# VHH binders against q9uj72: the designs that were tried, part 17

Target 1, 324 residues: q9uj72
Amino acid sequence: MFCGDYVQGTIFPAPNFNPIMDAQMLGGALQGFDCDKDMLINILTQRCNAQRMMIAEAYQSMYGRDLIGDMREQLSDHFKDVMAGLMYPPPLYDAHELWHAMKGVGTDENCLIEILASRTNGEIFQMREAYCLQYSNNLQEDIYSETSGHFRDTLMNLVQGTREEGYTDPAMAAQDAMVLWEACQQKTGEHKTMLQMILCNKSYQQLRLVFQEFQNISGQDMVDAINECYDGYFQELLVAIVLCVRDKPAYFAYRLYSAIHDFGFHNKTVIRILIARSEIDLLTIRKRYKERYGKSLFHDIRNFASGHYKKALLAICAGDAEDY
Key: E = the ipSAE of ESMFold2; O = the ipSAE of ESMFold2 at other seeds; V2 = 0.75 times the mean of E and O plus 0.25 times the DockQ between their complexes.

## First folded at step 3 (VHH)

Design E14 (framework vhh_8dlx_2)
Fold by ESMFold2-Fast, scan of step 3:
Structure E14 (fold): chain B 324 residues (1-324), chain A 122 residues (1-122)
Amino acid sequence: as target 1 above (324 residues)
Amino acid sequence: EVQLVESGGGVVQPGRSLRLSCAASGFTFSSYAMHWVRQAPGKGLEWIGNIYHSGRTFYNPSLKSLVTISRDDSTNTLYLQMNSLRAEDTAIYYCAKGRSYYDFWSGYPDYWGKGTLVTVSS
């Protein structure tokens, strides 16, 4: 039990909040063919999610219409995805992203990895409930049907939401580190199962001790060892878990950098991370991004995005001239 | 110092029209979006509409057929034209300057006038 580094988001509750007046301005912005996109950005990016829910209730009460539905109907492309995405409660947004990762053409394994490797037990339980209520399907069953092998087994473990929490055990950490080292040497199916069980079930604070002991025993970084010993989505998932345990904001900075600098701008991933992390640790993610890659997240978004879509992403990211 | 001074209020008969004015100073009027907001006695704030530097207007859907917002950048003046006035239009009418946020000029109201009272009686 210890106090870690503080993390900070970019979006905070607005003072002197007036949901009725906000709903009236959004109603004006969305009436007819000519939408006030700047007003949509100005209101929705400057309110926390709880306040956006109150605005949606005021909008429904006042106009008899669904705010998310009106935005999806009247907006287009990635700007639509950003504005609508801001209106989801976090568990429902995770459920939405997972549904579309599995029910589109093929499977978006990187989306499954990102969400399931990074979410807490509480977040997992809430997203499973939201998924069931929204899509009338069981999240666990859909993951099972859309994935296979050790990758499937690992995701099935994570989606249980049963990671250990609480006090650390240094002696057990040394034992677990030996198991991980043997798994890297032997590489059998049984060893992959033992590796998965340790990484998915031990607490984050316990795993940090395990990784330290692994370095002492093997002389090698845990991520480097996994990269040498395993491959495919199983390897990518294991690496994602280790990175989240060590520094979750740095993991999201890595994901954003990859999405921005991959073949074209990978819009869905950028949108998802900025929205999902905006009230948790997005400011910390920005700091890790600049520290690791030399350029600010602001600079890269400005370079790759355009129009009102660019303005929306930059507004969620927040910051000023020193972050460009 | 930003100053917004509303005028044109007073007592008016139901069914009549009224034009309110707002004289602006202390900022580059032509660069900012401007808003009209009202507050009826014992009620909350109600957004009427806005006008951008470009002249584009947006209105509260409940009021769109009843009001027109315009501006004269040469005199730094904002106008609200109201038609077919009803008793429920009795309110204090506020002129407000939109804030600039980052890369756009159409922000939420951040500076407000003192308001002008409109009383619709019958």
Scores: ipSAE 0.683, ipTM 0.902, lowest interface PAE 1.5, mean pLDDT 89

Design E15 (framework vhh_8dlx_2; at its last look DockQ between E and O 0.86; V2 from the best seeds 0.00; counts 0 for: framework grips, grease 26.7 > 24.2, SAP .676 > .668)
Fold by ESMFold2-Fast, scan of step 3:
Structure E15 (fold): chain B 324 residues (1-324), chain A 122 residues (1-122)
Amino acid sequence: as target 1 above (324 residues)
Amino acid sequence: EVQLVESGGGVVQPGRSLRLSCAASGFTFDDHAMHWVRQAPGKGLEWIGNIYHSGRTFYNPSLKSLVTISRDDSTNTLYLQMNSLRAEDTAIYYCAKGRSYYDFWSGYPDYWGKGTLVTVSS
């Protein structure tokens, strides 16, 4: 029904794909005293994820070696993270990112927010299975132990993967909008629980109606109201949910802009978003980025990254030389 | 118009050496990586190796120490030296041009010669 829901990625299945020859060229690139980083980029960024999995299988069959392991041994720094990241199936990559967000020197709450607020029911189910398989721990249990309060309760709801996908109800949308307005006025624990239940469980179509009714009742945008009424990671998570409901590519454009221009230049976030969204909506993300910030994502990557790392990110982004 | 002409193929006995040549024209040879690829009867393509404009070489690990790739930029010629030939080396050998050093996808093969047949017979 929604013509505006059309999205496009930047990476597509390669025509005339030959995984054996690709694996041989990667073997040459990695198994010697010198490393051919250009050929790694040329092949791995120009194959879809399914094709990269076939290349890894061919590599193992021909050489008795693990492609990801050989890349990790030969490569370093952020370039290693990009090349290795491309070799994960999407659910396993999400699981990998969540594990490292929680098992490091602290908790990366922004990574938890980004993944859990943006993934579909199907993606959540697959990610939980991948996490359990790889780490022998339940994702839900690790989230519970690493987080607290209403932030934890909201993440626990999202990780269930039980968002409604049914028909819209305008009368219920009006009722839910009144609940959201009361939650912003009262700010009690019960109201915070009702708020997260609405934002986590109603369908995207239903929530768009709720946000419109909220604007009619309050005279205020839903994001603006949340920013005035709440704080901390709970506020950031609620905002992320609202932004994903309205325009998920625009949410990722915002996350990329923040990561590139924030103190410390959050490379892990840039790498994660480019890889995770490359076959889904990264081209649409590029369009939102330029519309909002006046410069292309391609231009900003060129300015903050260098060397083969820069080339790899630009290859995934697939921007035109004039795209800025 | 890009042209790649392989030569030096033919029938050779096992254990002997053979040198193949590829004469290139229609582009600035010095700016391009060059590749050797082969196809044995009834089999798929097998990448042998490449040589960059800088002279850096990379080889299929299965063929390491059995082949040497070199180039002569003054004559626009690519070479493949093969030593200790075996029956499984019987194949059509293709010369391929990589994209220019100035291209974003520099080094990736984008044009192929017609090939030259090498038969290793006992």
Scores: ipSAE 0.823, ipTM 0.952, lowest interface PAE 0.8, mean pLDDT 91
Fold by ESMFold2 at other seeds, look of step 4:
Structure E15 (fold): chain B 324 residues (1-324), chain A 122 residues (1-122)
Amino acid sequence: as target 1 above (324 residues)
Amino acid sequence: EVQLVESGGGVVQPGRSLRLSCAASGFTFDDHAMHWVRQAPGKGLEWIGNIYHSGRTFYNPSLKSLVTISRDDSTNTLYLQMNSLRAEDTAIYYCAKGRSYYDFWSGYPDYWGKGTLVTVSS
């Protein structure tokens, strides 16, 4: 909702919505050993999340069954992850992804970065509540125990959900830019703390002024400076914050491109972004993706995935869109 | 262009069976899934089931044992067989066309008939 900078998703409330009929068709689709995977896609990717919640309620009321549970029983692999993921309320989906990023051996730091660097104060508050209710655990305590160093400190600041939302102050922006420049020169623990506190606490509007002033005094782009000065997950998190402040759809386009083309299987990242951004800015993300990489996101998904998994991702991405 | 004409409705006594037909034209019937939907007086729409171009059927779990959907591709006709009818089966019964099997949205209903009334009364 910006003057001049409109963002748009790809999934909208369906007209003539009938949750009872949708639930009946899904019930039919999920019977037996075989299921009608096409009908699952046709319905669930073409309803907004609020409508999907009403479908799940109707399904439970009619059949006494949990729709997510039935889908997890009938479906497998990445297709299961897409279809089940669509059925989570957004705060619970964020909580679910963070829980699985931290549970067990190791931690998926990129998942933590992607969610916590990009979410608003309200979204963070709601995901903390969902995490507590669903897992009987404190999200902040789990992040603290699973991470360390300045990476942890930065995540802990973000997860408070207390970023300033006020007006801009150019004099303070110049002062903050000088602090960031000194932090890149000296690199002490205290400088790292000051740097992440500025990036986590100042409003997006103020940070845009700070980044401009940083470029004015240093002659360097903020992302380039961070890449030269720091490394590891701390550096990656700082860059994610800056990119989200500048152009959040472009950040997600970058993340999708990396997930699709990097070595290894990054299906969870693609699924998470498409679902989480589908009603917010996924159409804008598609525009940024094509502008930056020359091919549409739709085209790259066609090459990335197969079967009904591919079909579900394409339906979320745009349905009918084609790239040559 | 697309036409779906339901027939076979009327007044029928409880406990009897009834077969509804849907005559289809204006599209390649063989390539499309077909659906049956009904609406009882004062109630919302209720999905009965569908049948794909392959002959595979799916049913509303509440109606699975009471109905059978079939198709005759040589006559472009969809059928609904209903058994052991009760007063609660009184409804307008609609035929619907699904998208073709090669369509991205394969099977999803996109055109509806005007319906045929079935009244089950003693």
Scores: ipSAE 0.727, ipTM 0.924, lowest interface PAE 1.2, mean pLDDT 90
Fold by ESMFold2, look of step 4:
Order: sequence, then structure tokens, then C-alpha cells
Structure E15 (fold): chain B 324 residues (1-324), chain A 122 residues (1-122)
Amino acid sequence: as target 1 above (324 residues)
Amino acid sequence: EVQLVESGGGVVQPGRSLRLSCAASGFTFDDHAMHWVRQAPGKGLEWIGNIYHSGRTFYNPSLKSLVTISRDDSTNTLYLQMNSLRAEDTAIYYCAKGRSYYDFWSGYPDYWGKGTLVTVSS
């Protein structure tokens, strides 16, 4: 967080991987009157996504059947959501979550914020292509249709996937900090536009300089200033951007804590974060969670989820020896 | 420490039946799922099926109508009954131990026997 940190997931490529045998055991688990849910967990949470794709191919080759389809037929509720979610390639999983956040009556703005504020340029590019191929729709057009105001404008900038990379300019950082400070003081529509353009377009490295300069000239933390100046989903999105710039694993730890405690256990959010971050930084997220909240993420999941759903989440999260 | 010894292999004629045994020692057999796996000449490993402590069984869909797995916890013995044998059933047949019922990863195979050869020929 304050120097170059190594980030790490919880799911790695399995050694001695045999996709044919895995597919056969899954076939057995899914055929008949009884489903072997433990074996589904034992296999699918302990292979990386690339290996899961090879298992699905082997299953189709051997049995002429769609593994995901068979799981959806046999499984129900949140356990189905976890197991099916593990089988999506990462760009398609992001696309899938965004599509479901926007379809039907209403919009899940927190899902839009969480995904679009946190993904890199490359991840956004792949997600947009997956969305187009899977749903025959343009992601940007759907966001435009389902959102409004400065919230929409900010999401539309993020989804372009054109954040500057590697660039830093200390003189410009001071100027940008002054613009942000003025935007908090005057709060016009144009100031809101200028503020979100800086947050969406400048590199992470540049924004860290900007946030330090903002503190230097205003005496106020950037998140506190945004919270005081703005409200609604626009404010929440701006805060999410700042938090992701500062410490992305800590942002996700905060989101998980909120999903577990503020909502009583918001299943979709917990499932989405665990799956999407499992091969990227979930171990680091787990560390930030324990540091900030005092109890391990494993402990909190164990206390609020049940059955094979709980077991699948715990298998993805993993724990220290003391958790088991 | 863990020992799995398969037996009952040999040469059999097509259309006949055969029962394989696996004698287990070095662990509490009653607490563990058990598996059968085979490897035909020139092919990779093929999972046949498993049986849990409770007696629940699961089978490779390709073999479901051809095999039956059973266990006798009083003698620490796992069985594989094979019927209507064909030349393609020629393989080395392996017994495997699953993790304990009490283990988070219950049922997942973690130890393999050395196998017994079954040859199906006229």
C-alpha cells in the first residue's frame, strides 16, 4: 500500500492436472438421483479458470453435454450461482454481471460502480468485446440508457478504457489538485465534469500525486472532501475510483465487509468479488480485510452463509490454519 | 503407512463377469470414500466411480450400466463388479482412497494403489 506491494490470489493452476479424469468425476457427480456437491466443490474451486475451461471441453467431448447446463439443471440458489460463475472466462463474467445489473426494471448501480471503477484498460476492452459477442448489445449504449446525470457521464468515461498509463507530471498534479479543490467549493455541473474527467483519465500514479497535493493545499483528505461535496451514486462512484487508486485490494475488502454486514449478506456481491478476484488479489484482499476489520473474511463467511454454498465460498476464499 | 492392494485381476473371456477387490490398511476405512480408476494400454486414466462411507455411489456416465462398486467396512475391502466384459475393458485397475468424511475436502482422492491387470481376450 505505501510501497510496491505484491498482490496474490487464492486459486492457482493445480499441479498434476488431468482434465479428462476431472470431467469424468464431474459427470458422475451430476448423473443420477443424487448430486455429489462436495466433489463439484473439490474440483472446480481447486482449478484455475483456464483449467476449468479445459475440463468443460473434456466433458463436452466425452459426454456430448454442456457442463454448465448440467450444473444449472442439478443445482439451485446461490450454490448454482457460485458454481456456474466459476465456469465463465473472466471478461465474460464481468459482462454477465453488468448485463444482469442493467436488465429488467431497475439498475444495480453498486455492481456498475464496483466493476467499472476497478478494472484496468485491458480488462475493460476485453469485457466490452465479451458483452458484444454474448448479448449482441453495445455495453456503452446500455449504460447510457440505464443511467443518467454525472453518474452516467463518469461511467461512460470509465468504460472507454482509456486511462493514461505510466505518466506523471508533478506540476500538472498541483494544477489538477487545484481544479479538484475548486470543484468541491463551487459544485457546478461544469466543475463536476472537470472533477470526474481528472479521476477517470489520469494514471493511477498521477492521481496519487494529485491526492497528496490536494491534502497539501486544502488540508483535507480527498475522500472526505468528495463525501462533503457530493451525494448519491455520483459521490459513491468518485469515492470508489479514489479508493481503487489508493489500494484496490482494500477497496474490495471494504465492499465485502459492507456486503456481509450492511446488507445482512448480499450474496451477489460476495459471489462476484470472490470469483472475479480469486486469481488476481483475493489473498491480498483477505489480508486487508483482517487488518481493517479484526476478523478474517473466512470467519465472517462461515458465520453468515450455510450449506454447500458456504463451503464453496470458503473453498474460494481459503483460510489460515486457525480458520479451519 | 496407507496400503491399498488390488486383486482379482487376470485373463477373462468377453461377455464374462469379474469382481475385483481392494484390501485397505493404515487408515480408518469406515471414514473414507473410495474410488476405482483404470488405465487401458495406450490411454490415460479413466475414473470408474466412487462409494462414500454412507454407501452412496457415483459412476462415470460411460460405465454406469456396466459396473457396480460396493464396500465391506468390517473387512476394510472395496469391490468392483464388472459385467459383460469387452476387449476395451482390458486395463490396469486401481483402487484409490478419498479424504476423510470429516475433512473439508471430503471424498477427493489422495492415495492410489499399484493396480491389478485385467485382460479381456478369447
Scores: ipSAE 0.757, ipTM 0.930, lowest interface PAE 1.1, mean pLDDT 92
ESMFold2 (binder alone), look of step 4: mean pLDDT 82; pTM 0.836

Design E16 (framework vhh_8dlx_2)
Fold by ESMFold2-Fast, scan of step 3:
Formats: structure tokens, C-alpha cells, sequence
Structure E16 (fold): chain B 324 residues (1-324), chain A 122 residues (1-122)
């Protein structure tokens, strides 16, 4: 088994699915100010995204109303963000998160890093289309306007969605490792550009060979070298790329751990990762989280969150019930 | 063994009212939310509404003004009161127990009765 090749989510298509009856129950749950939040969680977290879209269509057909709009009106705080977030098709959810990272109070650089460093070429292409359709703005232009320097240049490369796929060359890996080693020693603008081009454009399989050769040449781990030699958001972006290449589920486990345990608690990051990864690799993320941190993701969410918000996050996380 | 037995169905004239009953046994009735669901001939399932253990009710928005759900925990009985019956109310009416998990008070229906037929005709 190659790291990052086999992954599992926590949310799967429900058997015996009835979108009409689900829509009727959601309609009843959202009546007036006295909302049945338990029923919202029970239905929406136990259906895959395609099924949630069918429920929204049935809801509109029967009641002439928008399900997402009704939920936004009746719900508040982070619970609203979770329920509404589940109703987005994945490319549109990525576009939504990127828009709010750039158009909110300040810029959320860590959101930009997380999404752009972790998404595949196909996912990047789809999110660019969704962003344009939803916001009538060009994603690349907004990134350019909201960021600067080598951080901007690196994000601009990633948003092109043109990473090489399936290419491996051991001799080129040795050559690229030497370039990275020189970049860590010299740290000039030209060297930062060369480093960025290698990390953004080479295939994941090729980069794993480059990182092994780098350790052979330098005697240092690639992440440790970057942390020692660079700083700011540029350093954080480069580290994110390396971690995604090595083990993408482990990167998301790291992001979740940081969001839960860093001062201020980053609710939006926890919500975003749980929803975005629920049908891809969230089960694998849970395994990496426990392996690395000694506690389950379920345990830490339970301690971090409360009320219906907690119930919703735990339902998405699912089944990690060996911890309380 | 969970058992749900619906009763009170039959032939009724348009414009009349009807009360259906559901006798529950084999579980702690007062710990569970209960549902009414119906199926008209040749149509799919239609959710009517539910009632929590506390007596709090939620209804299909299309049916809210036409029905009332109540419960009597002393007799383990669930009720559905229907007013101003119309031909389109002809259906098999099912009582269902909500699923209980994760300490949720409202659960999706997971155990169903056999149903009782209501025919609205003159």
C-alpha cells in the first residue's frame, strides 16, 4: 500500500433513500422559530452530497422554497455553517470557502494554503469554474489582489492546476534535490522561485523521490530544512505542499489538531475539513490523527464543541466511538 | 418484540373528521418520538408528522392545518386527528417509532406498524 493511494470517507450513500419523505421531514423540522435540530442532523449527516441535492430539489418542488435559505434563516452560529456547508456541491464549497477567506475581515491565508496546497488538478479546475459562476469574479485575479510576494507567486502556480501526473525520474529527482539544497543555503529570490516551481509542478510520486534524495544530500528532513530557512506564509505554504505530498490525510489531521488546540479555536477550519473530506478520506484522517496525537478526533471534537454543533460534527466524523 | 398496531380506519364521507390510534408495546413508549406516515394508492410515502416524548409536535407543512398528533403515555397510545377529510386523504396510515441514538430526541422512523386503511368516499 502506498501512502495516499487508498483512503476512506465517513459518509456514504444511504440505502432505501426517499428524498421526498426526507424533504417533508426537513420542512416540518424548520417550521417557525421552534426548529427540530436533531432531525436536521439525523437526515443531512446520514446522506451523501448527491442525495442532499436530491432532497433540496424535492423540497423546492413541494414547497416552492430553497432549503439552504430556510436553514440559514432558522439556524445560527456554527451549527448554521455546518448544516449549510453540507448542502454545497464540493467544488462550490471550496469556492465558497476561498471567497470568504479573501472577502471577510482581513485575509485567511491558512484557508488559502489548505485548499490550494491539497486539491488535485481536477478539483482546482472545478473550483475555478464554480468560483466564477457563483461570484462573477476570477479566482486567480482575487488571489493576486489579496496576496503578495513569493507567497502570491506560489498560490498563482497552484491555482493553474497544471501539476505533472504519474511522471517519475530518479536522476531528475537527484538533480531537483540539489536545487532545493542550494535554495535552502542561498535563500535568494531566484532560489525561492526555483523551490516554488519544483514543489508546485512535479508529480507527488516524483516529489517523494526528491525528498528522499534531499535527505541523502543534506542530512536533513525537507520540512525541517524549510522551517529553518524560511518564514511567514511562504514557509507555511511550502510545508503544506510537502506534507500533502507525503501523506495528505496526515496533513489534514495536523490541520485539525492545530485548529482545535491553538488559541482562539478555529471553528471554520474544523467545519471545512470535516465536510470537505467526509466522502473522500475522513476515516483515514481519523486514523492518522490518533496515530500522531494519541487521542481520537472524536474525543477532541467532543471536548471542543457543545450542543447541536457538537452533535453535528460528531455525526460527520462518525464511528470513532472507542473514545468518549 | 416491538409491536405497533394502528386502528380507527374505515370508510368516511368527505368533510368529516376521523381519529386514528396506534397501540405500542415491546419498548418504553415514553422514551421515543413517534411518527405518522401515509401512502395513497399508487403513490409514494408521505410523512404526516411526529411527536417527541415531551409532546412537542412537527408537521409536514402541506398538512399542518388539517391534522393534530397527540400521545397518551399512560396507555402507550399515539393518536392522529384528521379534520375536513377529502378524497386525496384516502391512504394506508402507518404508525412508526423513531430511532434513538446519540442522545437525540427526534429520530428517523425505523419500526413501522402494518397500517390501517382510510377510504374517503360517499
Amino acid sequence: as target 1 above (324 residues)
Amino acid sequence: EVQLVESGGGVVQPGRSLRLSCAASGFTFDDYAMHWVRQAPGKGLEWIGNIWHSGRTFYNPSLKSLVTISRDDSTNTLYLQMNSLRAEDTAIYYCAKGRSYYDFWSGYPDYWGKGTLVTVSS
Scores: ipSAE 0.697, ipTM 0.910, lowest interface PAE 1.5, mean pLDDT 89

Design E17 (framework vhh_8dlx_2)
Fold by ESMFold2-Fast, scan of step 3:
Structure E17 (fold): chain B 324 residues (1-324), chain A 122 residues (1-122)
Amino acid sequence: as target 1 above (324 residues)
Amino acid sequence: EVQLVESGGGVVQPGRSLRLSCAASGFTFDDYAMHWVRQAPGKGLEWIGNIYHSGSTFYNPSLKSLVTISRDDSTNTLYLQMNSLRAEDTAIYYCAKGRSYYDFWSGYPDYWGKGTLVTVSS
């Protein structure tokens, strides 16, 4: 049944799925000196994650080997990151990305912001469990040790996964909007704490009412007010939360555009968003991208990437050639 | 209309060799990867291997030392050479067409023949 769903992904379950035959083809592609990269792309991007997990199980049962391990040994560079990334269950992929954001040469604060500001309560709980199981470290403790100040306090709130759900309250929205307006005027530590508590804990439906009331009393957009009143990663995190509340696919389109066009380019962000959103809202993200930036995501990936890496990203995007 | 017709099956003794053929029509044969797949009685499909338009071959690791896949683009014919046949090789052998080499679906089967039976017994 389709009723009630307004967002759409690009990857769906294959109707003629045979995990044993898929495992045999992947075994052939990875065994020996030459690697059949086109076969890896054609199989893995045309199966949903649950089906990829069944392929990995069949591969292990037949060959006594780990499919992800064999791909990591045979593949290199960004193409390796894409193929290996497709093989992670979503909570473990989030955990993997957060681990590498914190255990690299520096901290990738934008990765922390993207994941923690955008994930649901259920996704937060599952990624915390996956992180602990995979890395034998507590996600909350690693975030605490790698971050500081109000940025840390906000991330610590989000990682609890305790955002409210349920009914809207217009009277409370008016009161919360006044608190947010006062926080922008006073900018004390206590006001930053109240701002963080509202943005991290109220439901998305409630926050949309709060943002409308804020514009009524302040004469200013919530994002514009945050940008004028705060700075640093704290400001960036608060903006990310507001953008996710308003239109989560548009937030990811913004992140993709920035990753592709920012100085130095950030391949890991492009790979992460395409994989993580492929079964949720990536088609909707493509539409927002075209609407906001005038060029298709397909066009920009084609120009940014090359070789099998390009083929893999375009296959996940599942875009026919759109406007060039 | 894509057509794939397998031939060369039959009864063979253990330890012998056999060559299967697949006659292809209804598409530009030399633009596509071709596959061999088999199904033993009461069992699932088993991928044997494939051959690209370039002649590059990839095989199921369990079968690599026992089979060779080749093609003749001038006659639109795909071949499977099998050596040291065992009772476990008794199966219906299917020829299958991959997607275009020039797109993201090259190497994945989209059309199949009706199959040819190979029985390995004395």
Scores: ipSAE 0.436, ipTM 0.809, lowest interface PAE 3.3, mean pLDDT 88

Design E2 (framework vhh_8dlx_2)
Fold by ESMFold2-Fast, scan of step 3:
Structure E2 (fold): chain B 324 residues (1-324), chain A 122 residues (1-122)
Amino acid sequence: as target 1 above (324 residues)
Amino acid sequence: EVQLVESGGGVVQPGRSLRLSCAASGFTFDDYAMHWVRQAPGKGLEWIGNIYHRGRTFYNPSLKSLVTISRDDSTNTLYLQMNSLRAEDTAIYYCAKGRSYYDFWSGYPDYWGKGTLVTVSS
């Protein structure tokens, strides 16, 4: 059963906000011989996204220039990605990340999984609209063309944004749990379809009952059963859905831990999660991270990143004083 | 106790130059970025520029050709040199200390002096 939880971000509206003066300071930072990267960090990480939009408008009005464009020209590497990323409204940032996941050489399936498995019905609707307006393409059409198989079918279900809300039925949960158990035993195409339909369409409250009943029937955790029975991106997507249903901040903590500690040090994922969750639940993600991994997110970012890139990520994360 | 005291304001004729000073005390001056900000009568705050440790300067693009900011860390003093003054430069001029954040030099102003009035008039 779902209990009400308080979640908290790390970035809040700045008091005594002055977008004109902020824009002037950013103009000084970007339009001279040197680039004032410390000023970029101090302003952009200490304003909420709505305030950053007002700064960009003031910058354009005063100087006739695009703030994002100037940052992309002056900055390089991952620091550029952080600063530019902060300038997107959330639905447009999701659309931006999905567009770039699909338009490069190959597809970034982990980005598709992270966004589509974690966003609410409302967030999915808004990102679809933003994607269409910005790229003149339908998000669902691009997902269809870039993916295949049961992975595609599952993503196509999620992108509809039609998950049930508010209804619970213990008898149906017991029946759905039995269907999931059978799907793990037989693994046919029909069973994979039934599995994804349950995980994508039932409410979070209902799915928590299903997972509990599945444990009673099978003797296994739902995540453990999926990992044993399936593979590839389909398995990863199903696991992501289950983890989001149980504890969405814990899912993002898991994603951050994997991105930091896996080979290649997946910078794009760290940047995306810190920015996307900064005004939603990043403080709660920090708590889950420390609880599960024994070290703070702050500690691991400090060890993973360097220079102004490190300063920017730590500023968004807002530090963890207990680990200093 | 942090203190910032601006001086050198007054009435100046158009076309002349003027140098403002800011005397800082109560903190380790050379660890902080310092700013000049002005406010013309009936207008909002206008950021002039800042200066970091070791003398790196950044200026509002609209004012870059008109002003020079410098500092003397041995005397805890910040300076603003203004050239070719116009009536539009009439304003209260504020000295401000930058904010510290995660043990790096911060450029964002968080503590302000009381200001000094500059009137450009004959």
Scores: ipSAE 0.705, ipTM 0.906, lowest interface PAE 1.3, mean pLDDT 89

Design E3 (framework vhh_8dlx_2)
Fold by ESMFold2-Fast, scan of step 3:
Structure E3 (fold): chain B 324 residues (1-324), chain A 122 residues (1-122)
Amino acid sequence: as target 1 above (324 residues)
Amino acid sequence: EVQLVESGGGVVQPGRSLRLSCAASGFTFDDYAMHWVRQAPGKGLEWIGNIYHKGRTFYNPSLKSLVTISRDDSTNTLYLQMNSLRAEDTAIYYCAKGRSYYDFWSGYPDYWGKGTLVTVSS
């Protein structure tokens, strides 16, 4: 299933998978006086998410207990967040992260930006359904109530999941590029609305043409222009969209680098990206990280994390043999 | 080549005790956790327990009161002590090699012996 030409993950289905035996081993690890954290790491990071779901079902069948609940009871801090995070189906994990971004102390706007700017139409529809099912709240309504201004308007557009797919029109790209250039020069509310409509609704293939035309007419990179003419979370959201369109793994590498090197080390962001991208493009993210920053993701995780938390993150990352 | 050879199986009466042994070769025994797994006729694999270096043990909660796992790293030998044997304990018992403590992401560990048959009957 690993083709090697496009984006690549780090976690794959285990061969000779036995969910009953895995559930028994996890039962032993969790129901003893001492929790066997190494067994939790070795099993859960070496199974794909679908296999982890089968393990949870086997655990429930054998012991009459909820595996995620038992892990939350026995584990603490960031290690608990990693192990519990692995047990969510991807749409439900996105819903979980969005809920806590909005219902915690304050709003985590960077979490909203990361998820809503990077997910496909299909992923958006699935996370909206998961959010409603899990929290009995409408995701769109919660975003509206927790955010404001052009930032809110842009997030509301993205959460509709209505981005165009597969269509390109070079003449329209030239026109859209002119609109973006005028928006950067005039900076009115109407221009901000036109800018977000283009970035949120045009296909990735179309936007790549728009960005090329923008550079031809303005003499400036699209990201540089946005950084020069806008600010705040609106600017950060627009930049995130552009970076995802150009190279989504490179966007996540940028997010990880920022999270690791920001004052205080943003653990929640590191955990979320490693788990969410583990079966999609995390290996490609590792390659972009090293290419752009000169150090491996593996090396940087080793420097800021410790104990079983470190072991779990490194297991999800799956090493980096090129550095050592 | 990794080799695991179980011994000590046979026919035993209900209520009796039995000790199984597993002789390991082809790897640095002290570096690895070791497991016992069984398979009753017509049933799936059932994990019994494991033992880490320095003797730390974990057991299937369903079996914890009935079994004890130990190891002798000087002789590369793993043991399973079973007490109060019942007819439902009739199974092929397998010794299995776990993962190194520091190389836990180095792939899926499933090295197994050929098994030894334990029959509990009167």
Scores: ipSAE 0.308, ipTM 0.744, lowest interface PAE 4.3, mean pLDDT 87

